# VH-VL binders against o60147, part 9

Target 1, 175 residues: o60147
Amino acid sequence: MLEKNKYLYIFRHIQTNQVLLSQGNVLKKTALFQLPYPLQKPVAPNGMRPAKLRKDHWVPLLKVEFPNESMFQSVFMQLLNYRKYRSVQPLTSDLLKLPIPVRRRKIMRQEVPNTIADLADILNKEKFPENSVRLQLSDKSDSEYADWPPSVQIDSEEIKLSRGFREKTTVDEAR
Below, E stands for the ipSAE of ESMFold2; O stands for the ipSAE of OpenDDE; V2 stands for 0.75 times the mean of E and O plus 0.25 times the DockQ between their complexes.

## First folded at step 1 (VH-VL)

Design a6 (framework fv_gimsilumab)
Fold by ESMFold2-Fast, scan of step 1:
Structure a6 (fold): chain C 175 residues (1-175), chain A 121 residues (1-121), chain B 107 residues (1-107)
Amino acid sequence: as target 1 above (175 residues)
Amino acid sequence: EVQLVESGGGLVQPGGSLRLSCAASGFTFSSYWMHWLRQVPGKGPVWVSRINSDGSSTTYADSVRGRFTISRDNANNTLFLQMNSLRADDTALYFCARGYEDFWSGYYDYWGQGTPVTVSS
Amino acid sequence: EIVLTQSPVTLSVSPGERVTLSCRASQSVSSNLAWYQQKLGQGPRLLIYGASTRATDIPARFSGSGSETEFTLTISSLQSEDFAVYYCQQYNNWPLTFGQGTKLEIK
């Protein structure tokens, strides 16, 4: 059976805390289209999209292993939709009071907590089997941004890529 | 201005193969996710496969996984669907469609006219 | 998968009439719902996305409303060119799914 694309990798920008989702253990330049949301014109409030992908600016945040590609695609699409929803909502009055550069930095800093909370919310709503989803974090304290359902098993093992991210990596991963 | 034109459909025996093509014009093809969908008469469309802007990521419906391969040629603005091990239930009108906003594509802003595929003995 | 049920299946109407088409989702799709028009021998044409946002070059007589599980497409004054099959589509959950369609016929 073909079982590619059952892994979700989430990366964070080391300076801005912006988040990129990836279907493999290496970031591709097309991932940059997640930043800012393309439908927002002229510029999305959640920051800037770099002209090129610099791998030294991104580190793994977490890795999720799903039992099959269908579950992966369902969660991945819902996570993208949550993020899209956040990007098009009107900004709060508190944020609108801030100068644009300060506002963008504050919004970008929240992408890590928001993404982790969104992931947990999606997994809590789905009726996945107990211990069927494996979650590996670069920093285990980041799991505290949300309450996780019984379907999630948090691995104590560090993400393999955290030791060699800047080395040549594979574009896809399957067990 | 935006146009998608499918070709390559036809009559084929069960177990046979067909290669569908979709010629795109009127937009920057290399900037968009592209999709194949199919439709049987009297029913709604059913999503079959998608491919991202640079061709590095592909996804398939469970019913066609392992049998169909989606690919693209950005230099010639063409989308392909290689269909192998065809079954009677693959009989449908096949459409190519443009995904809206690249990575955030969930709906289809432009479709072709479709190319008919009939799998019959 | 999310099932979309459209009603009515077929509607016979005259030009100038106001028509309302319904789409019900088996579970919430938020506002991630699109509407398409399909004429005989043609591919679908996007009318509405995000439940209520009109696509480019779509006439103002077409409007969409609703959220969660209940959605409607309204054509305020039916023109002769509007006789077609209409489909709703959700893009909230994988796999992406379409309704079975509503056919508008001349009375």
Scores: ipSAE 0.012, ipTM 0.610, lowest interface PAE 8.3, mean pLDDT 81
Fold by OpenDDE, second read of step 2:
Structure a6 (fold): chain C 175 residues (1-175), chain A 121 residues (1-121), chain B 107 residues (1-107)
Amino acid sequence: as target 1 above (175 residues)
Amino acid sequence: EVQLVESGGGLVQPGGSLRLSCAASGFTFSSYWMHWLRQVPGKGPVWVSRINSDGSSTTYADSVRGRFTISRDNANNTLFLQMNSLRADDTALYFCARGYEDFWSGYYDYWGQGTPVTVSS
Amino acid sequence: EIVLTQSPVTLSVSPGERVTLSCRASQSVSSNLAWYQQKLGQGPRLLIYGASTRATDIPARFSGSGSETEFTLTISSLQSEDFAVYYCQQYNNWPLTFGQGTKLEIK
């Protein structure tokens, strides 16, 4: 029932600011399929999908706890759809004026705010119960990228950065 | 079989303290949000406090904020409620309940039998 | 907080009768409403969630209906074991709140 993983982790690449979505606190190699094809070697700094996952290149951006796995899955799939939709949209004239490498970098830099905004939009539409979704950010200022619905409770404490994963703790933190 | 067993209730003077415990069994305790509720005889239950699955987030009713502390020990499948600065209006039967969120969140699919708390001079 | 008002406060009925209990919310709770049964000396038992979905192992004679602000719990044919207090509860907004209850007693 509710015993399955209900945590969404969003990771950002430390160099490119690209974003990966993860079910759970451990980034899996399958997450690389979220990056643009074709596969490139050796790593993702060029903005393309690398052949191998370098966990040490990714840090947690935010953590979302949902009441159950179903809610998680719904939001997760919608996030992927938003990303896909954005990827097929025509480039603006301003972007087209830029050299391809510069253009790519600029697009990648927008992934973090876009993803956060997407998440907020999705949650706004879902109309979950008040304070039913818990959001924790590595940088609280990132919450300013969007307006959050009443269903979202933003933690006052920031998540500590841990490359590639964040260990789950079952112990209460000191107040 | 899911079981919740409260303990720790009793008689205490105003200003006193009590620590309630709830022993959970029959399910993966660490996967569920847990709640404390209280009920005065002849009235409906009243929500008191909530704690998420890993204990990283807690929420309190306005009436108990600053006085009560909810916590959990997932290793021992136990939920706690530390009650300080108790008042007469805290007198009630206290229940622990498992939060069950199906699609739209927070109802309680399992309750304990309750532990009585009486605050009186 | 959202106030839930149940009616009637007390209902005297006989076994075999059809029973209808009402729960009214002070504001919309969508379909985020649960019903509980509480017998004397016991904790509440979940009957209905999502306004109309029966919980596991709940007899078919129990049914829930309604949305937004008006909700109904129906017992199609009252059994002797059904005499208890029934509560509605909303989980659309925090804090979660309950109605004052309806007591079913034997006529």
Scores: ipSAE 0.015, ipTM 0.617, lowest interface PAE 8.3, mean pLDDT 87

Design a7 (framework fv_gimsilumab)
Fold by ESMFold2-Fast, scan of step 1:
Structure a7 (fold): chain C 175 residues (1-175), chain A 121 residues (1-121), chain B 107 residues (1-107)
Amino acid sequence: as target 1 above (175 residues)
Amino acid sequence: EVQLVESGGGLVQPGGSLRLSCAASGFTFSSYWMHWLRQVPGKGPVWVSRINSDGSSTTYADSVRGRFTISRDNANNTLFLQMNSLRADDTALYFCARESYDILTGYFDYWGQGTPVTVSS
Amino acid sequence: EIVLTQSPVTLSVSPGERVTLSCRASQSVSSNLAWYQQKLGQGPRLLIYGASTRATDIPARFSGSGSETEFTLTISSLQSEDFAVYYCQQYNNWPLTFGQGTKLEIK
C-alpha cells in the first residue's frame, strides 16, 4: 500500500529541470512555494497569487522508501534545509556576471544533480541499516551524481514516467 | 503584525483530554508550517508536533505519538492540538510556533505566549 | 536524539559588558542551529538562525558563530533589556531539540 509517511516522492519539471519534494505521490499546489529561486515570500506584496500548478509538467525523478517514519522525516527535513540554504547562499562571481534570465536557467538546470548529491550526503551521514533505504529512479543514470552508502539499495526497475508514482492495480499474491 | 494566541489549557486529571487552540493573525496562515512545543518552568522548550501548510502531513515526538493529534483550520486561521490519555509528565506551558517561511526549516520565527496545562490528581 | 549542552548555566553580568554563550551538540548539526531569547512570562524570540544569520529586527550587538558541534552567541555590549534566558536549537535531525538554556542575570 501507499505509506505517505515512509516514502519521499521527488519530481522534476520537464522544461526547467527544477525539483519539487513531496510527502505524497501527487503534487499539491503548496509545493510551488519551494520555488522560484531564490526562495521568495509565499504571497507577492501586491497580493498576486502564485502561479498555478500544472501537474502534467512535473514527472517522477526519484522515490525513496525509508525503514520508518522518523527516518523519513529526518531526511525530508534535511533535504528541504539543504535546498533552502543553497538558494539563499551568495551567488558565485561567475554567476553574477550572467544576465538574470541566463543565470536563473543555469541554476535551475543544476537542481537535479544537486538534489541527488544532497540526498546521498544526508544518507552517508546517517547510520541506517544495510540495504534499508530503497531508491527507485526514472532514469538510473541519475544515480551517478553521487556515491551511495551501504544502507542504500537501488531498484533495478525504473519508474515509468507515464504512470507517475501511482500504485500498480494488479494484485501481487505471491508476495 | 504577526500574532499567535493559545487557549484551551487548564487543570485535568491523569487519563483526561484537552484540546488546545492557536489563533493566528497578521499573516497568510495557510502558507506556513506550524508546530506545537512545550516547556516546563526552568527548562528548555521541547518539540511536540508539526503540521504542514495544507494539513496533509503531520509528525509527532515519540513521547506523544498515538495520544496527541495536530490539525488546522485554514479557513479560520486556527491550529489545534487534541491531547488524549494525559499523563503527569505532560504538565507544561504549551506554545504554538510558526516555522520560518513555508518550507520546513525547523526553526521558529514567531511564538505565542503559551497556555498552561497541568495534569494532576 | 541530539543533545545540546549550553554553558555556562548562569552568568551574572553588568550592562555594557561583552557576553559569550556556548552551545555544544552531541553530534554534528552542520550550521542548522538557531538561538532564542526568552523573558519571564513570554514566549521565545528568534535571534539567530543558520548559526550566524541575524533574524529580522534583531540588534547588531547580537552575533552568532560556529559550525558542526561548537556554537557561540555573542552580545557585544549588554543592555538592560537583554537579561533573559537564551536557548540554542538544532534543526539538523528529528526530533528538533533545544539546549537547557543560559540565564543572564544582573551582577
Scores: ipSAE 0.006, ipTM 0.509, lowest interface PAE 11.8, mean pLDDT 80
Fold by OpenDDE, second read of step 2:
Structure a7 (fold): chain C 175 residues (1-175), chain A 121 residues (1-121), chain B 107 residues (1-107)
Amino acid sequence: as target 1 above (175 residues)
Amino acid sequence: EVQLVESGGGLVQPGGSLRLSCAASGFTFSSYWMHWLRQVPGKGPVWVSRINSDGSSTTYADSVRGRFTISRDNANNTLFLQMNSLRADDTALYFCARESYDILTGYFDYWGQGTPVTVSS
Amino acid sequence: EIVLTQSPVTLSVSPGERVTLSCRASQSVSSNLAWYQQKLGQGPRLLIYGASTRATDIPARFSGSGSETEFTLTISSLQSEDFAVYYCQQYNNWPLTFGQGTKLEIK
């Protein structure tokens, strides 16, 4: 079973550009716990953690296929740690000059490039075998946010955008 | 073709300093962990220092810790070794080497030709 | 640190002969052992990693075997270009360590 469940999907919010990590091609409600703000009733556009997952607000950003589930889990946990680390870092002087709502929006806009860069950094440190990790992006230009190690093979085909999930392929497993 | 070319070696007095350079080409330098090793004639290589891809992590042999500093310039595909407080027993041929990209890391798939360092009064 | 002891120190052989080099580790290194060839005036060249896997572009006459503490590099039929010093290296524990080398010289 180690060969299964080896797919990382990253989703982005269509308005705020916040990101959620998913094991498998279906975004689950438990993914909302990844958001840094307390649970509130208002929807995600304000950078808060919504009470309910609106799948129609999220689109796939990228797909990563790992050699096995163990490697997936390692990278997944590290990505969460990187996010947590950033959340506790001191704000720059420039950010402190901005009103809180504007500041939050600016930080959220950086989640996509930061997450991609984090992924590349983690993979660079892990030193997986050459071409053992397959990366597919919804937008190929997003790959430019980072330098990728030899372990990563970037797929020439872009993933299809589907809100809340990615369509199942012959290789993908429904989750 | 992967190439590593060391430079900066020479004669220096005890307590002196040297800065070695290693010019890399033929591969994506920023993606690989790099090492310095040294070798005394007639003996096997001895590991000196390692640096990860972005330079955020460095490790040193006990014999050089606190005296040597490994660094890299990925924009210019160059590896460095700053050697301070040099001693006679630092005399050796110094190699830069690329660490192979594998889960089981720690062996070297490419080496330079070396640059000689002589510490003598 | 893990000490690697190679034997023999020097071996005089003729082209065409079968050559066997030994590397013994002071403690288990599993299969995390590499072999290198070093010619005079050159840097080391990777021959074998993982105790028994040939590196890219290494001739089939080179083979590695062994595990834990005993390892062997074999050259099935020595060629003229194979006269050099051979080193084993473990990467199971820090610090990385090398053997003292075996010199192959022409008989």
Scores: ipSAE 0.000, ipTM 0.596, lowest interface PAE 12.3, mean pLDDT 87

Design a8 (framework fv_gimsilumab; at its last look DockQ between E and O 0.04; V2 from the best seeds 0.00; counts 0 for: pae O 14.9 > 2, placed apart)
Fold by OpenDDE, second read of step 2:
Structure a8 (fold): chain C 175 residues (1-175), chain A 122 residues (1-122), chain B 107 residues (1-107)
Amino acid sequence: as target 1 above (175 residues)
Amino acid sequence: EVQLVESGGGLVQPGGSLRLSCAASGFTFSSYWMHWLRQVPGKGPVWVSRINSDGSSTTYADSVRGRFTISRDNANNTLFLQMNSLRADDTALYFCAKDTYYEGSGSYFDYWGQGTPVTVSS
Amino acid sequence: EIVLTQSPVTLSVSPGERVTLSCRASQSVSSNLAWYQQKLGQGPRLLIYGASTRATDIPARFSGSGSETEFTLTISSLQSEDFAVYYCQQYNNWPLTFGQGTKLEIK
């Protein structure tokens, strides 16, 4: 149902700071395909796509509640497209001066702020109704990564960090 | 080579104002968040303020909120800190620092200036 | 705010010695901890981030370890240029906070 699957969760890898998008509070194995690098090792160090999803290595970064599933899907797909776009952009001169491993690590560490900024940009463009999108962050200060449109209502309550999933809330139980 | 050079420090009376500047070079200034920190001799650094890449977002420590304003001029690779209503406890060496990349919720700094001294005294 | 407590406050050591500095957090900071070196008259220099990752151009003799609330900076063999004050900094929660520092001085 359109009203049921309207929650976007963004997870952060506790070591690499890579980002995965999820529909719902449980991170699925298929989310690994969001990572830009081919499968090489079962572990996530060095930014490689792991063979297996280690849910315990991922913590929720933020939760977004949309008015309906359609809006969720639209934003979700756009976020993925933004990620792909960034992956093909030329590296800055600063990054080019760094060894490849260091460069990769820095790029990965940009994923959190970039993803948040992307989300804000997408929402700004979408022009959803005022206060129709509810944003909850694991750390409220993370909202400072971007300016948010009137459509976004930032929740005063921070989400509790949990590895691999977000603990069920009253809202989550309604899904 | 990355360089950050602070200036504008000096002696000022309580209630007075100062404007600090930080000239940045050696990196793409407009791509990085920037910070001001301050340090009392013999103490650890204290975070004061941050500004995002384009200046659209600023945050402040509770101790300076409402009194200090951070801003930047990306065309001239310069960071600013406008300090108003200065107090004696604002006395410190003020550093500008370059953000790396946000890791989760926070920031650390890969480059610091040499600092500019601010003394607030009657 | 998260309070970082460093120990010892001062450490007198000789070149060539192994040095271990401690940083304790009042609450968990995960691995979001950085170490800085500050020499007299200079700004801090980043040594370690992510609790255990050396920054660019930092000598191998510097290493960081720990997680959650207990962290350690180790200098395997102290060099003459390593005499300075060392600070830990957490970036797990805002506001960012630093330890009070450990001063390495020559014995």
Scores: ipSAE 0.000, ipTM 0.567, lowest interface PAE 13.6, mean pLDDT 86
Fold by ESMFold2-Fast, scan of step 1:
Structure a8 (fold): chain C 175 residues (1-175), chain A 122 residues (1-122), chain B 107 residues (1-107)
Amino acid sequence: as target 1 above (175 residues)
Amino acid sequence: EVQLVESGGGLVQPGGSLRLSCAASGFTFSSYWMHWLRQVPGKGPVWVSRINSDGSSTTYADSVRGRFTISRDNANNTLFLQMNSLRADDTALYFCAKDTYYEGSGSYFDYWGQGTPVTVSS
Amino acid sequence: EIVLTQSPVTLSVSPGERVTLSCRASQSVSSNLAWYQQKLGQGPRLLIYGASTRATDIPARFSGSGSETEFTLTISSLQSEDFAVYYCQQYNNWPLTFGQGTKLEIK
């Protein structure tokens, strides 16, 4: 319980590749407000209720373990702001040539590579000790979207999609 | 219109306690991180504490850790700061402030209250 | 922690003048820098975030620039309501920190 604020849990939508960031190993309905499509972040005076979260449509992408809360909060804050800055940038001419639904699908598909690249950029900029940040991926090939600094240790064990971020149970071990 | 209204400040002796409240309106309170900051006249604001949207995670400045407790009541759109073991250097104007991002620390503040004064002196 | 140093501490100016306020960070904060305006008896008002993006309902005369360690807030034509204290704030690293402020006074 004391170690609550040092893990970053990253989820991916199985169909759209949209990404959600979470401080806990279980997605909360309010995380949906992070999505630029289809449900956009509400403006404070005109806030919207978040859509129903269908947890079976979101799978683990990445778990990041930091040595302390300060490092966790710095990286989490920077990562959220990188995502926000991307959402306000002008669209490229190539994207503007595409019909709106196709354009949105292309943008959404890039969230996984973009999030991984952003995380690596942040970790390369910060001067963390060797092997102090532990990365555990659901698909280790996703680590190839970026070059990682010496501060990062990639776990040899992958996260199993069917379990989410939960621990193995006796039933899971018996299988 | 977004409004944050602080209350509960006052004069208290060293070692005493105060409970600050912040009444929020005009936005979906339960969807945003909330913060307490304090300011000594003529100086810049100093961050004190934050709480996430559902209250499951809290963080404190080193100077107040173990003495202050941040909490929230989402049913009544109210943010609290319980201040114990108060010291002379806790004397300041205390502000509640709204974070800019849902379920995450964007951690610059789009709305602030007017502040409630806390004076720790005999 | 990251220290933000604002200059000048006080500036005496007349309405209509162009003013530039500086904020320097002790280490890089990327573009994660906000500017606030504070008037006597009031809480701070967000002017700029992301170093250069104007907040909602902020007049066009306010603009921000800079990155990494050097930042500026410019008011292109000072209005009477702009006399206030201005603070910069970094949100790149925890803990969050503010500058000591620049006070704009009427000449």
Scores: ipSAE 0.583, ipTM 0.813, lowest interface PAE 1.6, mean pLDDT 85
Fold by ESMFold2, look of step 5:
Structure a8 (fold): chain C 175 residues (1-175), chain A 122 residues (1-122), chain B 107 residues (1-107)
Amino acid sequence: as target 1 above (175 residues)
Amino acid sequence: EVQLVESGGGLVQPGGSLRLSCAASGFTFSSYWMHWLRQVPGKGPVWVSRINSDGSSTTYADSVRGRFTISRDNANNTLFLQMNSLRADDTALYFCAKDTYYEGSGSYFDYWGQGTPVTVSS
Amino acid sequence: EIVLTQSPVTLSVSPGERVTLSCRASQSVSSNLAWYQQKLGQGPRLLIYGASTRATDIPARFSGSGSETEFTLTISSLQSEDFAVYYCQQYNNWPLTFGQGTKLEIK
């Protein structure tokens, strides 16, 4: 049978606007390792990673539908590498002047626009067929953080906020 | 300090099975994605399979999908590769390798074992 | 699938010389390229990642450069322990692929 479509699920934190990437529609505890964790020479202050995953604090930001595993894995790997590269860059002198809590908040506030821009940059550089990648956002205005290639179709329907990426036509919703 | 030791290789006939093991030490094994790769002498390594830190997600090269099964025992710091329906073109030196970042974000390998040879011939 | 082509296939050189090894990708891999050293009977050793970043405990004589499709590994002053086979690996696109290797042997 035909290969099933593969989805990239991206979540944001309701308070900090930090971003987590997921291969599934439910976050695994190990996803927290994507957030800065200073082992040797931290670029970001210690404490930007929550102690545990609170699933009620992470809501859908966007999802991307790929026609196969290879395209999904390529984009997923590149997104994580972009985030890691950014996290180890030296802080600017302007940031270093700020108290640590303020600095941390400014850095975290950029994760949503940075992730969306990174995704678009990756998709613009890839050789994906026209209309092969479908993008759905929780807030369609977030698409304005980037210019999208012809390979991307942006869904007119926004993702409704819920726990996980689930349809609203379930038995519980139909009642 | 970090050490990976493969074992379980050998000579088998086509259609046979082998189970490879990789003993890990010197790092928190349960926190990292692990990989199997193989190498024919005189050629570059070829990626075979990957398993995430808790074993809930596995991925395989097309050439081995359905025949090979990767697994891990985090209690004993051991990675496994069950190889079934072996073919002559599976003949290679098999390596286990440690991913550099959690959740497979790196996909390059900072530590490899010495390799265990697998020969599939009549 | 991205093909990595290394050149030369074999290079005969003496200790003390400056050596440059090349890796060409069939399509852009951005800077998502690693270099490994492999000695007979051993597993590969990571030298460089991100095209130009030295891995932990790698001597300063090793350096990497390049982006997109063209990459080089340079050994500024070859030591006797540097005779080995060198591989490049891309991690930009699935599946992960390696070059065929460059053997660096003593003259």
Scores: ipSAE 0.157, ipTM 0.712, lowest interface PAE 6.2, mean pLDDT 85
ESMFold2 (binder alone), look of step 5: mean pLDDT 93; pTM 0.949
OpenDDE, look of step 5: ipSAE 0.000; ipTM 0.556

